VH-VL binders against q17rb8r558to768. Designs and how they scored, part 4

Target 1, 211 residues: q17rb8r558to768
Amino acid sequence: TAELSHLTKNVPIFVCTMAYPTVPCPLHVFEPRYRLMIRRSIQTGTKQFGMCVSDTQNSFADYGCMLQIRNVHFLPDGRSVVDTVGGKRFRVLKRGMKDGYCTADIEYLEDVKVENEDEIKNLRELHDLVYSQACSWFQNLRDRFRSQILQHFGSMPEREENLQAAPNGPAWCWWLLAVLPVDPRYQLSVLSMKSLKERLTKIQHILTYFS
Key: E = the ipSAE of ESMFold2; O = the ipSAE of OpenDDE; V2 = 0.75 times the mean of E and O plus 0.25 times the DockQ between their complexes.

## First folded at step 2 (VH-VL)

Design r10 (framework fv_romlusevimab; at its last look DockQ between E and O 0.61; V2 from the best seeds 0.00; counts 0 for: pae E 10.0 > 2)
Fold by ESMFold2-Fast, scan of step 2:
Structure r10 (fold): chain C 211 residues (1-211), chain A 122 residues (1-122), chain B 108 residues (1-108)
Amino acid sequence: as target 1 above (211 residues)
Amino acid sequence: QVQLVQSGSELKKPGASVKVSCKASGYTFTNYAMNWVRQAPGQGLEWMGWINTNTGNPTYAQGFTGRFVFSLDTSVSTASLQISSLKAEDTAVYYCARDIVGATFDDYFDYWGQGTTVTVSS
Amino acid sequence: SYVLTQPPSVSVAPGKTARITCGGNNIGSKSVHWYQQKPGQAPVLVIYYDSDRPSGIPERFSGSNSGNTATLTISGVEAGDEADYYCQVWDSSSDHYVFGGGTKLTVL
């Protein structure tokens, strides 16, 4: 059971890369501003901060993912190695700044549950088809690329019996989105979706392209 | 920096063939589909088809089968359009254009080549 | 085949607002993209997914799409906006990208 968090206002934002629910995101932190951010997150007990990609118009993107700090190793030379994992997705409502790093007021995102029996059956069929395509794509990758993925992201998560148990849908979808060689703008678009069906459909299109 | 650089203008006689090239740089070539678009003098944009840069498989719009061939040389990040048995009505500016995944869903063309003018006259 | 209909020309005075329409059957259910083409140049994306602007495109360019009509709106029109404008959609029934016929914008 996770600790209850009220972190929605003046949330510290690490502006760097895409992050996804359930996906590990190990960080090597060199910049004093981000080392300060991480220390504060630990000291306040929140042990979380937001991750967003940069944006030319608004400093950073309108959507991102919270990172939960699992472990921190402070090195003698001032570097920090931070073991994190993706948590809740969010939409940015207001931007700010604090001691050299960005902050935001945010609203958390969750998938809209499908309740119609026929739609649930169709969703399961789509899910199973796309999962099989993902497995085939991964197993047919050249050994070099498959090894690199396993080293950095681990194995693809197994199918889940209840597709809608988690608020962000099945974990394997996010693992796959992290490893597929797609444009960050496309990844951001998929991250912002509140429909599992739409997400599976977009992932299927990507897999079809690379198959 | 993303760039698509096309080959120079061509003047050909009817019945000849022509090959227009489009060299990509500044991104991973095989992660983005390449589209071909034609524009006859004084006319609008006409989509010809696309090629999957990862698999090499081309897809042609109706009206562009037979004499038109899309091909790739991934070692130099180049897509090519070959037109055989040239006719006067092939006179046009030919553009290559990149989209994110390909023509299998609702994408857009974010980068275009500068265009290659092909003139067919006797 | 799916058809997009644009007016062949639109004239507007400097500083006023230009509206360029793109008509298509149930186009509001599709995503519309807009390209600007100046004489002798390649097209440039100015609006994608109905209303989103690429980096570098001024805020005075905006888009909308509902029912049977999509619209590109250019506020505070400048002489440098003179160009041909093309709308574009993907038609899943034909597996084709479809372009409108183009609209020549003249600033007088």
Scores: ipSAE 0.039, ipTM 0.626, lowest interface PAE 6.9, mean pLDDT 88
Fold by ESMFold2, look of step 3:
Structure r10 (fold): chain C 211 residues (1-211), chain A 122 residues (1-122), chain B 108 residues (1-108)
Amino acid sequence: as target 1 above (211 residues)
Amino acid sequence: QVQLVQSGSELKKPGASVKVSCKASGYTFTNYAMNWVRQAPGQGLEWMGWINTNTGNPTYAQGFTGRFVFSLDTSVSTASLQISSLKAEDTAVYYCARDIVGATFDDYFDYWGQGTTVTVSS
Amino acid sequence: SYVLTQPPSVSVAPGKTARITCGGNNIGSKSVHWYQQKPGQAPVLVIYYDSDRPSGIPERFSGSNSGNTATLTISGVEAGDEADYYCQVWDSSSDHYVFGGGTKLTVL
């Protein structure tokens, strides 16, 4: 299982913005260190790097999201256009540096599954309620804002039949967090959550505030 | 950088009114709740309530209904506290402080205004 | 209404550890936030959600919360730590934010 250690050790970290599972994260990269990092990821075949927001004390936050590279276009003028999508969430265990860009040893996060039948029923009820609130919020947006969201983030993901099938929970939750205008530190807190119930509860409160 | 800049100190007589302003900058004003906190001389912090900057709806803590009014001017990212029929006991420093979701859920105040001293004396 | 109780003052020698308590009925079921206020200044957040530190707050500041007591711990206390410290919670029964009465930390 040495190869599993490689996938969690010395992971390249792009320090920039919040990324979320399943959410597209298009990047325009000017910095030589990040151009090098991305080129290496492609050349080695991993086609992934971590995304973390900055942190004034530690260089970057303790939690982040892996980005899967879908397409890269290296421009002659020193820019790179990188098309990515969010994958697994992670916790930073140890920080490092390589050739001007940050690295980390990481631990992947996934939701804790609820197995009790009564708790599953309660979770389903909460999910359906909050999903309906999200749909209502999106339908009631002023046309200008809805158009901006559709252009930059795409449509809200479809409802999922099995709420706990994916390790990160329903995709629509992450899409909603990406489009809602909340503070990055609050977003980081939600990114780190392993309880779908807690995530849905936080989303519900945010939607109520903006309704 | 997030900043909350409050209006200057006020010296008032009993029975007068005062309006304390809190101008926000460095963030989208309507995305964060605004709270008001009072601190009488030599005393601790006392939460007065909050205003939803998205809807304009205020919520007042017990004991702060009636003479205290929260308002907004979102065009200039400003929250205001008006106190009418001033009493000597209203002498205090008044702070604005932001939180993410308002008092509908557990939260903390990450940024505070510098405070406005209101002094009520004959 | 929900009440938070703090000792009025705590004295600690330089380099030692200060512990400031915040008492409340079943406070361990709530999230506790802590603020530092130096004379003539606005409060500054130093701990949130019981034990998390905002960026810029030194590791010497830590927090815990269980049962009926939350505690702010400042290790290696320095003269610059002299301030009033307030705990704060949200009380769901009243929909109020509630502050403790404050604790004056003196470094002797």
Scores: ipSAE 0.006, ipTM 0.598, lowest interface PAE 10.0, mean pLDDT 88
Fold by OpenDDE, look of step 3:
Structure r10 (fold): chain C 211 residues (1-211), chain A 122 residues (1-122), chain B 108 residues (1-108)
Amino acid sequence: as target 1 above (211 residues)
Amino acid sequence: QVQLVQSGSELKKPGASVKVSCKASGYTFTNYAMNWVRQAPGQGLEWMGWINTNTGNPTYAQGFTGRFVFSLDTSVSTASLQISSLKAEDTAVYYCARDIVGATFDDYFDYWGQGTTVTVSS
Amino acid sequence: SYVLTQPPSVSVAPGKTARITCGGNNIGSKSVHWYQQKPGQAPVLVIYYDSDRPSGIPERFSGSNSGNTATLTISGVEAGDEADYYCQVWDSSSDHYVFGGGTKLTVL
């Protein structure tokens, strides 16, 4: 699915849960304001909107993830079932409102690349270690929980040969972050990071805690 | 709402033992680490260590090994601090404090117990 | 061991701005958190991750962190802001949480 990366002004914001790059995010939309938002997204051809977790002080968090609409089913009663997938991460620059739903001016986030060969080597080692820990953690889950995760999020993505090929790093990291039962504030901190090393370190700490 | 409720004040003699409890409510107990913080009279906050509420594994700060024991009763969402062979210098207020992921990488304490005063006097 | 240094006391008139500093070697590379403690009460988180505010904390409270100094800023100081304030970091070298010595804020 091609993502429209030029949308940075007055981006419609769905305030609900955490979303992550490459991670599926199915939505059942019943609120009129969001029904309108989804319809407009389809009609204008953008087929995308931002997802942010709620914030008591600022209405929604300073960081979020774009969602790409893959499919939408409109129900007779006006509700919709929306199939979306995570795209680019963003930081909120300015908040607004439009016809009852939140909007934002945003800037997209991308990882800072590591250029030093020794650092790349260390990063690879850390990556492989954390991946192994993730696999072990998932395999040791009870069948019930494992099935639920697979049903909702799908299988954990495979390791990538080039860790820096994608601007958001390896997909399995985001998948794992989505399925770990950690506080959204912690997830949000990871989402905002532009260092794969830092993300991996935090993820490793989470895995260690829940091992 | 999240609450941490600690046991009442204690008066002990030197050489005795004390156990301070911290009962958590309003959240999933095993998903958040529990820390212990000491504050001597008129002094600042001092981190004592933390316990993994999921695994039960305690980690003690330097200076708080040996006589200090962290424990859990997950069935009642309670963390406990036991101090043995009490000394006068153990006189302090002791706090339990929750963090998101225990004692790792720039975490913070978002909820605190009300504190338990332990007085050690002959 | 990693050490955080705070001034022992800061005085400010009502309505003015108070600044409480927390010094540490390369503290700008760490996440700094701040706690408010009123007499006879438990500490309360007022700033986390250098500049983020928890729910319920007034916008008058703000934080910054760069170089060797983190700063808690309280604008429009009120009588109710009189308290001890502590900065906190995680030290990866020792695997310890570290608190500053605390700063007594007096509202004149």
Scores: ipSAE 0.565, ipTM 0.836, lowest interface PAE 1.2, mean pLDDT 93
ESMFold2 (binder alone), look of step 3: mean pLDDT 93; pTM 0.947
ESMFold2-Fast, scan of step 5: ipSAE 0.006; ipTM 0.435

Design r11 (framework fv_romlusevimab)
Fold by ESMFold2-Fast, scan of step 2:
Structure r11 (fold): chain C 211 residues (1-211), chain A 119 residues (1-119), chain B 108 residues (1-108)
Amino acid sequence: as target 1 above (211 residues)
Amino acid sequence: QVQLVQSGSELKKPGASVKVSCKASGYTFTDYAMNWVRQAPGQGLEWMGWINTDTGEPTYAQGFTGRFVFSLDTSVSTASLQISSLKAEDTAVYYCARLYDSWGYLDYWGQGTTVTVSS
Amino acid sequence: SYVLTQPPSVSVAPGKTARITCGGNNIGSKSVHWYQQKPGQAPVLVIYYDSDRPSGIPERFSGSNSGNTATLTISGVEAGDEADYYCQVWDSSSDHVVFGGGTKLTVL
């Protein structure tokens, strides 16, 4: 277990798309550098790598999400089919390169826990309101769009009794961000938040915009 | 407590075959690649290749194709190296070694198996 | 094919600092690992990922890697450090482990 603490330094980064805690992220990989990265992660037993979107100023974005490899097939033609799921979020502290792919020194992100009972009550009320809005938005989508979402992301996760049990907050928030048609800049902004209240408020604003 | 335990020394005649085994314990066998490294008397470490313990796919270094075969028996957490049509130049200590961590180093090594080919 | 170059031998007096180099084209963009091998024994990992030490390896052992040269540095050398030392990288183009030729460290 001490060896897993090394996953904060020189972490391999797949520069491609947004990833979110608990959300499936299936990958079809053709590039030799990423095939090596994935094979190395599997063979060494870490079974994890970082995912970041590209950035014109700094090669890739300052925030990302770790992907846990669940299954993999290396095909004879050089393709890799990789089934992954989002894990911990991170902030990039330092950028590097290793054998043709990007690396980063990272700091993991966790939500700041609300301790005050009145604030917890208000958080639950906000959560329930936004959850209902999300359910309404999804249910009112045309059948074709709902079918596509279900196929790629699965069904919307159920409400959680303890909103602060997970370090990243409720799973349905991340599922929703993955399916909402918003600019990556907004998605990245929400991914970087350490406040569940701030995240729920932003999601509510997005849902209201699409009403 | 990771351990790699190799089979005992072998004395063979030219043209014979030999099978060296490497039994792993203390970890999930299929989570780590197994590498084979040769060292001829008085010479340096020579990487022979590795085998993917999950898929069974071997990768051989240049010079170790044909007579050399990597295989697995996952039911007993064992990797094996078979050398056919033995030559005097195959005389060496053969090591198995586990590839660990995202940085690609060999963290645990077997004790080595001495293979001597003489007439 | 990727090649790592080490000097065949390095001599050092007890208590002094030994430096063992590992040359490779743009090796600074790769992760370098170092192994110590004493006569009749299996190799032992002494430095991984350029500069990190496994548990049990003395702080006298350190590593660096930049440009075309990686270096293993052993300060306050002891007689027990006499051994062959090998550098190693992973070659991304072929999924191959690449070893240097080894350096014999003699403590005089």
Scores: ipSAE 0.000, ipTM 0.449, lowest interface PAE 15.7, mean pLDDT 86

Design r12 (framework fv_romlusevimab)
Fold by ESMFold2-Fast, scan of step 2:
Structure r12 (fold): chain C 211 residues (1-211), chain A 125 residues (1-125), chain B 108 residues (1-108)
Amino acid sequence: as target 1 above (211 residues)
Amino acid sequence: QVQLVQSGSELKKPGASVKVSCKASGYTFTSYYMNWVRQAPGQGLEWMGWINTNTGNPTYAQGFTGRFVFSLDTSVSTASLQISSLKAEDTAVYYCARDSPYEFLEWLPYYFDYWGQGTTVTVSS
Amino acid sequence: SYVLTQPPSVSVAPGKTARITCGGNNIGSKSVHWYQQKPGQAPVLVIYYDSDRPSGIPERFSGSNSGNTATLTISGVEAGDEADYYCQVWDSSSDHVVFGGGTKLTVL
C-alpha cells in the first residue's frame, strides 16, 4: 500500500532471522521489547516491521525484508506466535534504537528491469531451467523434510508468465531460498541482489550441489 | 576448471606492508565467500576470516583486527590480503580458500573445497 | 573459544590401518571435515560431512563422528599417505572456523 511505501524512517527492526518477499515467517515473541514493538506496529495500523539477521560488525545486517503481520496466536502459557509474511526488501541507511529494540532508516530494494528483448529471452530460458531443477530437488527430498517444509512454508509457488511483473522477481525463488539448506551468509548475499539473472544463477549453483 | 592462483613469495622488513593476491578462475567469483588461512613455520592451520565477494564486507577472526585488511577487485576476480606494520610473528604461508554451500544448516557447516597454492611471507631484519 | 584436540603424531606400518582422532566437546553434533597436507603443498580436502569422500579420494579413507570424538581412518596405508592431517568444524557460538592442531602421520 501507499502507507507501506512511506515507511522508511525509524523503522522498527526485529533482529533474528532471514525473511524473503512473499514467504511466511512465523515468529515466537518472548522478549518484552519485541512484544512492545509488535503491539506498537498493530496499534499504529502499519502492522509491519523490518527483519534483519544479526551481524558481528554492525549489530544487524545491511539488508533485510519487511514483514507484514497476518495473525497473532496466543499460546496457553502466555507466549505468542506472530504469523508474518515477507514484503519489500530494503537496504539499511542508518541505525538507531527505541525502547530497547533496534530501528533503521531504510531504502527499498527493487530488481533492475531487463529491457533488451534478447536478454529477456535468455532470462526466461535460465528461469525455466532453474525452476525445473528446483521442482526436481523438492520432489526427490525425503518425505519427512518435505512435510516440514509444507507445514511451515506452504507449497512451492507456481512459475509466473511475466518474470518482471513483481519488483522482487518470481515468488518461487524466495520460497526456494527459504527452504534450501544454505548458509545464512549465502542467503543474505542473494537477498541483496538487484539482478534476477544473478539470483537465478546463484540458485542454480546451490541446487547443483544439493540435487 | 576451478583454480585459485596466489602471488609470489615476499621478503619484508619489520614495519613494512605486504599485499597478497588470490586470483580465481573457472567459477562465478561473487557466488562464493573467500577465506584466508595462515600457517606459521612448523605450526598448524589458523583461520583468519572471510570476505563476502558480492558485498565486499570482511569478517576477521579475533587476533586479526587492525593490521589485516581483506579486499576485492571483482573486475579481475581477485581477493587480496594486506598486512601493515609487519612483525616477525607474521612470518607464515598465507592461503586463500573457497567455501561451498552445505546440505543442512544444523551447525552452519562449511568446508574448503579449493585452496590457493599459498604465499610465503617472511619478515626478518 | 571452541578447541579441537588431535594427537601430534601417529605411526603406522605400510598396509596397516591408521586412526587419527579429533576431540571436541559434543563434536558429534557438528560436521567434521578433514584435510591432508603434504610438505610444501596446500591442504587437500579428503573427508567432508564426517564421512563423505570428494571425487578422487581413495575408498581407503573414511571418517566417523560421535559423542566427543571424530576419527579419520586410513586402511591399507601407503607411503604416499605420509602427511599432516587436520580436522575442522564450524563453531556456532562464535560463527568461526576452528582447526585442530594437526597430526603428523608417519609410515614406517
Scores: ipSAE 0.000, ipTM 0.417, lowest interface PAE 15.7, mean pLDDT 85

Design r13 (framework fv_romlusevimab)
Fold by ESMFold2-Fast, scan of step 2:
Structure r13 (fold): chain C 211 residues (1-211), chain A 125 residues (1-125), chain B 108 residues (1-108)
Amino acid sequence: as target 1 above (211 residues)
Amino acid sequence: QVQLVQSGSELKKPGASVKVSCKASGYTFTDYSMNWVRQAPGQGLEWMGWINTNTGNPTYAQGFTGRFVFSLDTSVSTASLQISSLKAEDTAVYYCARGTYVEYSGDTYIYFDYWGQGTTVTVSS
Amino acid sequence: SYVLTQPPSVSVAPGKTARITCGGNNIGSKSVHWYQQKPGQAPVLVIYYDSDRPSGIPERFSGSNSGNTATLTISGVEAGDEADYYCQVWDSSSDHVVFGGGTKLTVL
């Protein structure tokens, strides 16, 4: 429909930071262009906009994540505090601009489901192994760093029984990627993946590097 | 620049109908809601309702049922208010006003950043 | 049916500070917007989202909102500020815009 078409064409883009499916992304908005963008999003009823990191060769990266507006608080000093959560991932097809903020034509990403029973078994074994490594890594962090993570991102999500129920895979993977101290290039690489197995393998390599 | 230009004043007899138009320019018409606000002589502002410019769906405030119809023609960026079976109590200045739709999650708001100049409707025999 | 209460009139001497209140049950949990209307003219937005000013509105206009009272404050009042002022909120329970009754500001 027309509304669905609007969600993939001339999508407003907030150029700031990495965002991930299911992960909270609180924003402090003070720039007039972004306050206008958020007001338009609320007014039109879409209550969503794209989030991409900046790119040195382009204005922003080729992959990003939609942010869903959960709540807005307007502060006396003119700032807006926007509580958002990551939604669908996307790839940028075309870049544009509107009233001082960036826009994009996009296509949404979803994980490719594994259907072979042996592959599903192997995926579950990999998942459980990587989840255990993630838990170990987090619990072994200095108290100061653990406290900061808990304040900003909350606790690590629990395991999900069906690894392929969500189109983006388990929520804990995205929580972990948000908190790992890695280069945005690695984060973009993982965000762009359409394979849960490939994503878990990459996360495992990162965890091994830091352990 | 943003402008809302309303149709001219109307003098009508009781029982007649009137149509007030509001033409928008200087922005993308479907990015903002259109609201109608009435002000009777010597009285305050009274919100009549709004129309969603994306969906075309109107919402009427209590007290503006039956005789009042909001419509739009997006091809010419125009919103209209029609009042049927006019009564003396309908004598007022009618404003169109550009506004937000809905704030999300537990706090909802609409405010009006641009207003039409107003259309005076006088119902007199 | 949510109700906003404003004083019918407020008088202030030139150069002094005027304060116009808008009372409502738990209004501090809502976003309050303020309009200025001069005789024969359309209303003009002077404050939105409790305290934000539109382009062109002087810095002497400010707003606050907490508890059961929102306030429009006009410092260094000028004769040209003489007008009716209206507060406005959105009532989520009825999905309706609610205006206060208006306050006539008289500058000596």
Scores: ipSAE 0.000, ipTM 0.441, lowest interface PAE 16.5, mean pLDDT 85

